VH-VL binders against q8ixk2r445to577. Designs and how they scored, part 65

Target 1, 133 residues: q8ixk2r445to577
Amino acid sequence: FFGMLQNKGLTDYCFDYNPPDENQIVGHQVILYLCHGMGQNQFFEYTSQKEIRYNTHQPEGCIAVEAGMDTLIMHLCEETAPENQKFILQEDGSLFHEQSKKCVQAARKESSDSFVPLLRDCTNSDHQKWFFK

## First folded at step 3 (VH-VL)

Design M3 (framework fv_axatilimab)
Fold by ESMFold2-Fast, scan of step 3:
Structure M3 (fold): chain C 133 residues (1-133), chain A 120 residues (1-120), chain B 107 residues (1-107)
Amino acid sequence: as target 1 above (133 residues)
Amino acid sequence: EVTLKESGPALVKPTQTLTLTCTFSGFSLSNYRMGVGWIRQPPGKALEWLANIFSNDEKYYNPSLKNRLTISKDTSKNQVVLTMTNMDPVDTATYYCARIYRPGLWFDPWGQGTMVTVSS
Amino acid sequence: DIQMTQSPSSLSASVGDRVTITCLASQSISDYLAWYQQKPGKAPKLLIYAASSLQSGVPSRFSGSGSGTDYTLTISSLQPEDFATYYCQQSYDWPLTFGGGTKVEIK
């Protein structure tokens, strides 16, 4: 699957990655932003290794969650996906993070007026349901 | 000065649809930092958030009530409307509308509230 | 959903007393907390936002503190007009949730 990762509950919001430095694509938090339909910083690929890849720059970025954290951060992709970079996109639309046993939820970002995907206990909430456009 | 005022029926029969209107002045829903939210309070109980709408037409609903709630705005009339289907006696409450600030998502000011009683 | 638990559910205090009300979140809410005052028969009024910022027009005897999961509203010297129920509200995540309220009665 590939395209814009849209939230069912925040119906106009998509996964968005806009690194502050074009030459340094890792280490920053993934955000949610109004879906613009143009790909670019909202274009992601879901791979057979259960990665969510950001392929617009070399080297490729992979979304990860570090132990004890709840934020989704861009990291470098590895030849074999580590456990912290694996997300199971389930038939009901939930994104299950294997290592933490948590689900990705659309939530409000600390210290800003933007929204972000965060790890939360799994529920049947529409804010935890995602699909590719 | 910013003011909000709720209007709607004081009495609703079980299974009917409730429609409440919030009429406001002193701010515009063309301001991207502004929205209007609805909160209810059953007699003697705590506050419960229902829904809000922002200037860009983003809508948020309490998941426990999402299948019953619809929120909309009419920017030309300075009004926000909340519709709640299949009313039950447990929905008896004072319903408030309030201005919601982005990014903080706190409510200020609040309308006076309108009491809605659900009974036959 | 993030559960907000307030303690105590009610208290009685004398004019001039220092009153503290606690709000506990079921998970970290990173200072996305507001406090409201509701007098009998009236709409709530915003007192504190962002955990510790005093709303314009609110008397300086009100203050907010805390971080993570634990937050406190303090009234440094209780006045007769402070008889009210106080509510905390988190805005870290949807749905927005309120605490159960703390009723402050003046003895």
Scores: ipSAE 0.000, ipTM 0.534, lowest interface PAE 13.9, mean pLDDT 86
Fold by OpenDDE, second read of step 12:
Structure M3 (fold): chain C 133 residues (1-133), chain A 120 residues (1-120), chain B 107 residues (1-107)
Amino acid sequence: as target 1 above (133 residues)
Amino acid sequence: EVTLKESGPALVKPTQTLTLTCTFSGFSLSNYRMGVGWIRQPPGKALEWLANIFSNDEKYYNPSLKNRLTISKDTSKNQVVLTMTNMDPVDTATYYCARIYRPGLWFDPWGQGTMVTVSS
Amino acid sequence: DIQMTQSPSSLSASVGDRVTITCLASQSISDYLAWYQQKPGKAPKLLIYAASSLQSGVPSRFSGSGSGTDYTLTISSLQPEDFATYYCQQSYDWPLTFGGGTKVEIK
């Protein structure tokens, strides 16, 4: 699967990654932004290794969860996907992070009008449902 | 409404194989989040987890009993089957099947349970 | 395996009493802890999941708390229908394991 990764509950919001430096794409947080269908910052791929790849740049980036964190951070992809980069896009649309055993939820940043994907306890909320468009 | 019901013999002789069937309704094992587990409880004692199976045929067993247990599913019949070999009087217990969720892995709801006595 | 040590094994209480049951895990289970209620001759019923989340239909007098290795189930005001045996269960790692149970009896 590839394309825009859109949230069901937070209508018209998609995974978005816009690093400050196009040549240094790792270390920043993945956010949610209005789906614009222009590719680039909103183009992701779900791979057979259970990675969510940001593959519009070389080297390719893969979404990871760092120890003790609930945010999604861009790391470099590896030949063998590390445990903290493995996600399961489940049949019901839930995006499950294997290592933390939590689900990716669309959430509002505190004291802002911005939205981010965060790891939360898995629920049946549409804010935890995702699909590629 | 989700329901589960255990069926099988109430009496098993030592060294024989126990076969229990869990028939459920109200949910489908085609959903990745859904699974069915077996738990037993000897009279007056605590609960003991036995095995789980999920929609993708992923299986988990209690390691202390793994060599004796086999769990399988028939999705078309909404059934899960547990077999336990070399039964012993110590295996006398009420056997429950229950729905289990990913990723929390708690059980809800439970079947009413079926009492299995192992005796000569 | 993760051992779940439940205490006390039994207690006597009266209607209206505050009751607390403790579950100690042999290692951190990161809130992957459920509580069940079982009445004689009946199957267990899920009360609390994820350490502190009330299952639908469960009275608010039931609450779960704790973190790491230590967890508690609290009944703020014991009701007649609450006399039963309670079990904790960890779901952090395989194999799934239960506590030894706590029987809440009428004083």
Scores: ipSAE 0.007, ipTM 0.611, lowest interface PAE 11.3, mean pLDDT 93

Design M4 (framework fv_axatilimab)
Fold by ESMFold2-Fast, scan of step 3:
Structure M4 (fold): chain C 133 residues (1-133), chain A 121 residues (1-121), chain B 107 residues (1-107)
Amino acid sequence: as target 1 above (133 residues)
Amino acid sequence: EVTLKESGPALVKPTQTLTLTCTFSGFSLSNYRMGVGWIRQPPGKALEWLANIFSNDEKYYNPSLKNRLTISKDTSKNQVVLTMTNMDPVDTATYYCARMKYFGTHAFDIWGQGTMVTVSS
Amino acid sequence: DIQMTQSPSSLSASVGDRVTITCLASQSISDYLAWYQQKPGKAPKLLIYAASSLQSGVPSRFSGSGSGTDYTLTISSLQPEDFATYYCQQSYDWPLTFGGGTKVEIK
C-alpha cells in the first residue's frame, strides 16, 4: 500500500510530514493535517518490512517511535527495519507498534488545535483505525 | 546538576524480595525525553541491564529476569523503585540506577554511585 | 538477544600509546552503541553515544567508529587516568546488552 494514510474517526485528517529544512529530513514529529491529495507531505508507503516510509525525499525517511515516547518521529530508513520502525497494519485498520505493544491513535496535541498520531493502549476506537486512500 | 542515589538493604536472605529505591534530582520524569534504568554488576563481572521505566510509564524488563522484576515510578517524589523476587546468592551485586535520554540515543548519561546487595543466609 | 563481544578482554599499555578496543554485535545495530569507562569501585561514565558522538566533558583523545556489526573505541594517546575497564552497550533492541568489558592495564 501507498498513498495518503487517513484516519477513520478523524475523517478529514491524514499523516503529514513537513520538515522545516529539506536537508534535515529526520528528527521531527509526524503530524496529522487535512487530507489534500496534492502529494509531497502526505505520501507514504507501507512496506513488506512493516515500515511506513516517507517516499518524497532521498534518502527515504521511516516513521519510528523511540522507547518511552508516544510520539512518532521521522528517522532514516535502514537496510533491515529496526523494531522501533515496525508497525503492523491489521485487518481492522489498527496500526500496531509491535515493540511497544500499543496502537497509533489520532489525538489532539495538548493545549492546541493541532492533531498528531500518538501511541495509546489498543482499543476498538475509530481514532485508532487507518487506511490508505 | 543531575544526581541519582540508590537505597535499599545491604543484606538479603535467599528467597526474600529485594526492594531498591532510586531518588534523583535535577530532572523530572514528567519530561517525556527522560527515563531511568537499573543495571547490576556482580563483583569482578560485567554490567547487566535489568529494567527501564520512562516518563510515559512505559516499562522494559530483561527477559531472563522478567518474572522476578517490577519497576515503578513516583513522579511527585522523583523516585523509581525496582522490586526483585526470590533472591539467590548469584544475585549478589552492586545495583545502579541511571538516567537515560531516550530520544535518539538510549545511553545512560548520569549514574548513581551504586548500592551493594549481598545475598546470604 | 543481541550479544556484544568485546576484544581483547584485557590489554597492557603504556602512557602515550594508541589503544583500540573492539565490539562485535551478533547482528547489525545501526550505530545504536555507547561506550562507558569504569574505574575500580566507581560507577560507569558515559564516553560515547550513537557510536561516534563524544559525550560533553570527555577528552578528545577518545573516539568511536564503526558501523553495522563492528565498532571500535580508540584512545589516541593513553593518559594515566585512562587505566580502567571499558564497556560497549547496544540500544538497537531490548533487552539492552553490554559487552564483557576490556580492562586496560598499565604495562
Scores: ipSAE 0.006, ipTM 0.560, lowest interface PAE 13.7, mean pLDDT 86

Design M5 (framework fv_axatilimab)
Fold by ESMFold2-Fast, scan of step 3:
Structure M5 (fold): chain C 133 residues (1-133), chain A 121 residues (1-121), chain B 107 residues (1-107)
Amino acid sequence: as target 1 above (133 residues)
Amino acid sequence: EVTLKESGPALVKPTQTLTLTCTFSGFSLSNYRMGVGWIRQPPGKALEWLANIFSNDEKYYNPSLKNRLTISKDTSKNQVVLTMTNMDPVDTATYYCARILGRYWSPFDYWGQGTMVTVSS
Amino acid sequence: DIQMTQSPSSLSASVGDRVTITCLASQSISDYLAWYQQKPGKAPKLLIYAASSLQSGVPSRFSGSGSGTDYTLTISSLQPEDFATYYCQQSYDWPLTFGGGTKVEIK
């Protein structure tokens, strides 16, 4: 799977990663932004190792969640995917983070109209359902 | 070498439309990672972002000014044009165009020298 | 809109001084912050992006730090060419917003 990772509940929003430049692709939070259909900062690849990769720059980035956190951040991809970088995209569209046993949910950022993907207890909410477009 | 230069009228009357052109060299808006934005600065005041356009023709406007602003590009001429309607003395400012560093809302890494626009009767 | 508050609005310093300028965002901006230097009558110049990354060609005496809502620009040993107005800018969300500026003047 590859493409724009869109939310079923917030139908206008897609995974989006905007590093300041191509030489600083790691360490920043993954956000949600209005789907634009162009790829680029919204182009992700779901791999057989259960990674969500950002390949528009070198070195390649992989979405991860640090211990005790609920935000998705960009890390460097590794030859063998560590547990904090593994997400199971299920048939119902749920994106399950194996290490934390939580699901990725589209959530409103505090005091703003902006949205971010966050780890939350798994539910059947459409805000926790994702698909590649 | 990356260069940008603004051009347009130095004087505008209230209610008129302002048209500014940014001409650049050293990069192309056929490179899908590039964008150009417009920022203004009234005398003695802070910088205010106006609009961005990207190589894929995606456009973003400051919501406070959205109905007055139009941004467009001519890739073959290396130009970006900003149009602002219904000018008012409060719009008196130095107007800058600047390159966007590789991403939509990344910082502006190279700036034009700016062009002063005075709005008065 | 994300509001950016800079402190102080102005300061006086001598060559060789360590200068610290702060920028507070009204909400977390996840390190999507840039610092610009502007000299009188000239366009702004990018100094720092991603809160702490030094732009190519910028002297190492400039450094950025911070996270979440609180960010700092430090000039470790002020030089004569550093007297200018400094602006922070968030690029986390639309619209892009700038701080009010901090003017660094000769003491």
Scores: ipSAE 0.000, ipTM 0.536, lowest interface PAE 14.4, mean pLDDT 85
Fold by OpenDDE, second read of step 12:
Structure M5 (fold): chain C 133 residues (1-133), chain A 121 residues (1-121), chain B 107 residues (1-107)
Amino acid sequence: as target 1 above (133 residues)
Amino acid sequence: EVTLKESGPALVKPTQTLTLTCTFSGFSLSNYRMGVGWIRQPPGKALEWLANIFSNDEKYYNPSLKNRLTISKDTSKNQVVLTMTNMDPVDTATYYCARILGRYWSPFDYWGQGTMVTVSS
Amino acid sequence: DIQMTQSPSSLSASVGDRVTITCLASQSISDYLAWYQQKPGKAPKLLIYAASSLQSGVPSRFSGSGSGTDYTLTISSLQPEDFATYYCQQSYDWPLTFGGGTKVEIK
């Protein structure tokens, strides 16, 4: 599955990654932004290795969760997906991070008008439901 | 209402190819992360997964049988077809098709009634 | 492949009894475990998914628990319609695999 990864609860918001340097795409936080359907910064792929790939540059980036963190950070994809890069996109739309056993939730960034995906305890909230568009 | 139904020959000779068709209703393989799988069960024995196909045409096979299995779909007809080559009496079983909503934790939530296939000369 | 080992293979019980069936995975399956009920001549019926989530329409006397490699299906008070064979199934990784089954018979 690929395309825009859109949140159900936070209507019209999608996964968005815009690194400051196109030649160095790792190390920055994935955010949520209004879905614009132009691809590029909002083009992601869910792979058979349970990765969420930022599939616009080479080498490809994969969303990871660093130890002790609740934010989604871009790392390089590896031949064998590391545990911190494994996600399960479930039938109900929930996005489950295997290592942390938490779900990805659309949340308001602290002291900001922007939004970010954060790891939270799994609930039935539409803010934890995602679909490819 | 979700329904699935298996169809195909009840009797197959050894070395022949089995072709089974799953015809379903109440859902579409054009839907996001929708899938159909095949599971078989020899008489008096446990269930064995054979293959899955998803709406994006992604396919998975039981590796022990992979070289013998081919799964395909016709979305417009709401059909999934499974072919199994070089049939042997050991392949005698009830064959089921079932719906799966996505991958991984998703279970088989709706099943066909199953079709008995006997392999005999 | 992930092997699923069910125990016991069969048991005898009476109406009203508490019944427990165990499923052991050869490796951690992170709660990606489903339970099915199958009656003679019928297709399997989904009871529990995600280790402990009750499928719609399934009586509350059925429950699932466990974590890691060890999972349990419990019938709090066995009813006449519950005599059947039960199967666990992991969906953590390919290939999908089922347990050997547990036949619940009337004592």
Scores: ipSAE 0.000, ipTM 0.607, lowest interface PAE 12.3, mean pLDDT 91

Design M6 (framework fv_axatilimab)
Fold by ESMFold2-Fast, scan of step 3:
Structure M6 (fold): chain C 133 residues (1-133), chain A 121 residues (1-121), chain B 107 residues (1-107)
Amino acid sequence: as target 1 above (133 residues)
Amino acid sequence: EVTLKESGPALVKPTQTLTLTCTFSGFSLSNYRMGVGWIRQPPGKALEWLANIFSNDEKYYNPSLKNRLTISKDTSKNQVVLTMTNMDPVDTATYYCARSHYKPFGEFDYWGQGTMVTVSS
Amino acid sequence: DIQMTQSPSSLSASVGDRVTITCLASQSISDYLAWYQQKPGKAPKLLIYAASSLQSGVPSRFSGSGSGTDYTLTISSLQPEDFATYYCQQSYDWPLTFGGGTKVEIK
């Protein structure tokens, strides 16, 4: 799978990664932004290793969640995907993070009108349902 | 829980048409990239894919069966129907329906129990 | 059609053995390969998809590897419940095709 990763509940919003420095692709939080349909900073690839990769250019970034955290951040992809970078895209649209046993949810960023994907206990909420467009 | 169950006649005479229904629960063909396929297995032989239908109503058929197959869905009833014309004794097999995904597609992650169809005079 | 050649057709093994089953595609299938387990009188169960991804609930002793045209299913330490027939299946192109199956029997 590849494309814009859109939320069912927050219907106009897609996964978005726009780091301030293109020479430093890692360490910043993945956000949600209005879907523009043009790919670019909203283009992601779901791989056979259960990774969500940012862009196809070297070095490739892979979405990860650090131990004890609930935010999705960009790491460098590894030859063998580490457990913190593995997400199962399920038939109902849930993105299940295997290591934490939690699901990715569209949520409002604290003290702002911005949105971000966060790990939350799995529910049947439309805010936890994702699809590639 | 995802479940699928096949139903249809256990005995079919040569030249007749076979109609099989797959009734499922735990998912919907209104959901993106979901599909249902039919696979058969003659006694003691390997699995043979017959047809797939997807949520967007795309249909695929095994070309070896020469226009004998029709697959359709009723999304509101959670049913997929397979029709196979001009049955012959070599079509005797256990027929399975199974859930599949569209991209990447073709793996069957949940299967029905299968229904045995015998073709004889 | 893409032909899937599976080998061996059958093998005899003991509990605790390492078992390897191979699957050869007549053309590159770019990791669009699944493995199934079927016990007598039962429906197949998905073990592995996308050549190497373990289906949820499947024991870690099962693993898939390979690329291009050559793929393998490995059972690292065979258990009594693993005696079954195993099938590979390509999903790269239509029609979908299965291997001939490998029967894993008790020694």
Scores: ipSAE 0.000, ipTM 0.505, lowest interface PAE 18.8, mean pLDDT 85

Design M7 (framework fv_axatilimab)
Fold by ESMFold2-Fast, scan of step 3:
Structure M7 (fold): chain C 133 residues (1-133), chain A 122 residues (1-122), chain B 107 residues (1-107)
Amino acid sequence: as target 1 above (133 residues)
Amino acid sequence: EVTLKESGPALVKPTQTLTLTCTFSGFSLSNYRMGVGWIRQPPGKALEWLANIFSNDEKYYNPSLKNRLTISKDTSKNQVVLTMTNMDPVDTATYYCARIPRYTKGYYMDVWGQGTMVTVSS
Amino acid sequence: DIQMTQSPSSLSASVGDRVTITCLASQSISDYLAWYQQKPGKAPKLLIYAASSLQSGVPSRFSGSGSGTDYTLTISSLQPEDFATYYCQQSYDWPLTFGGGTKVEIK
């Protein structure tokens, strides 16, 4: 699967990555933003290694969650995906983070009116359901 | 050459809404790497970043001014518009628009407009 | 928000002096720092980006250095046209934030 990774509950919002330096893509938080259909910062690929890749340019980034954290951040992709970069896209649309045993949920960022994907206990909420468009 | 120019009212009454337009040339917001932002400076004080919009319509706002700011673009007209609600005398400042490209390390204002003074008084 | 503390707030210098201005970030900003010069009544002008990269057209007497939380702008031999207010700005995270400015005044 590849394309814009859209939320079922926040129907107009997609995974988005807009780091300050497009040539240094590591270490910043993945956000949610209005789906614009232009690809670019909203174009992701779900791989056979269960990675969510940011493939807009080199070097390729992979979404990760650091131990004890709930935010999704960009790391460099590795030849063999580490556990903190593995997400299971389930049949019901849930994005299950294997290492933490939590699900990715669309949530409001505390210091702004923007939305971000965060790890939360898995529920049947539409805010935890994702699909590629 | 790249140029940006701010336009809008020079005088605004308290509680009114301010609308500023940035008109630019020498680049397009149809270019993936491009963005335009707004910065203000009260007389004798430091620079304060207000908002940013990028070619893909991503928008960022200064959280200290939450609920008051709206930024939009018209790519075909080479314009970016900032709206700020509920103006107060403390909002008196010179307002600048600037180009903020994505193809250099970090977000920095490489070309600035001349600035437009907005005075808020009764 | 990342806070940028600039020091000194003002300094007096003579033509030919070496001037140094410091910028301290409240957290590591990994060289995502720019420096601007602003002359009275004028818009700011970009001098340095990425902490140490000189913008095209800017005289070589301007240089930036630093890493982590501590950054410095140096003017090696102050010229009459350099009397201005200087600002640092971080772009490591949103919102973009500026330092309070350093006014370089004639002695």
Scores: ipSAE 0.000, ipTM 0.533, lowest interface PAE 15.0, mean pLDDT 86
Fold by OpenDDE, second read of step 12:
Structure M7 (fold): chain C 133 residues (1-133), chain A 122 residues (1-122), chain B 107 residues (1-107)
Amino acid sequence: as target 1 above (133 residues)
Amino acid sequence: EVTLKESGPALVKPTQTLTLTCTFSGFSLSNYRMGVGWIRQPPGKALEWLANIFSNDEKYYNPSLKNRLTISKDTSKNQVVLTMTNMDPVDTATYYCARIPRYTKGYYMDVWGQGTMVTVSS
Amino acid sequence: DIQMTQSPSSLSASVGDRVTITCLASQSISDYLAWYQQKPGKAPKLLIYAASSLQSGVPSRFSGSGSGTDYTLTISSLQPEDFATYYCQQSYDWPLTFGGGTKVEIK
């Protein structure tokens, strides 16, 4: 799977990553932004290793969840995907993080008009449904 | 109409570097949804993917050959170049370039060049 | 790497026959599967993408089906121009990989 990763419930919002330095792509938070389909900031790949890759620059970035956190942070991809970088995109559109056993949910950032993907208890909410476009 | 054409030497000596150029028309690598790839086919054998490059300079290589391959583009000339080092007779094949669009489901080659035969021999 | 195994490697058929070619992936590829036709001395031609989507200009006698690891290319009624070698190709993960090919010959 590849392309824009769009949320079903939060209509017209997609995974978005825009690091301040294109030569240093790790360490920042993945956010949600209006789907535009014209920039590399919204291009992601779901691999057979269960990674969500941001592969617009070298070295390759992979979305990870750090210990004790509920945010998605960009790390470097590894030859063997670490446990904190493994996701299951299920048939129903849910995006399941294997290590935390939580689902990725589109949520409003506190005290902001911005949105971010956060790990939450798995529900049947459309805000936890995702599809590639 | 979309067209691609491969150019380069028909004969390469062992240990030498192969340089192939793909010149295309009917599309541009300024289009985010466009890519160009290289595929080879030894005589009488199956197809093998080599490398891709996309409009944002994103590159992918066959890991079995990655240390030998370099792909680059010149958007202004509508050209993609593939270099392959340390050529061996086993690398004798027809080399194709092809357009690889980014669509919702899959990377595939929807338009191909005619291919260029490369023979590696002393 | 994802291995693509085609069967049979070759088959003989007559004009009008129903022809079925199978492609087995070493793991699930979630319909990220394309089919190509190649005639001698020519470049491959895309027939099907996304497992079952017919490429523009391709005759409707060609169809693709399957899911998970198992996929099939079907020619409902073989025509004289259909004698060729066919390849499947997965794009679920890098590297892109092709099947070994199936040669459809005249009986």
Scores: ipSAE 0.006, ipTM 0.614, lowest interface PAE 9.8, mean pLDDT 92

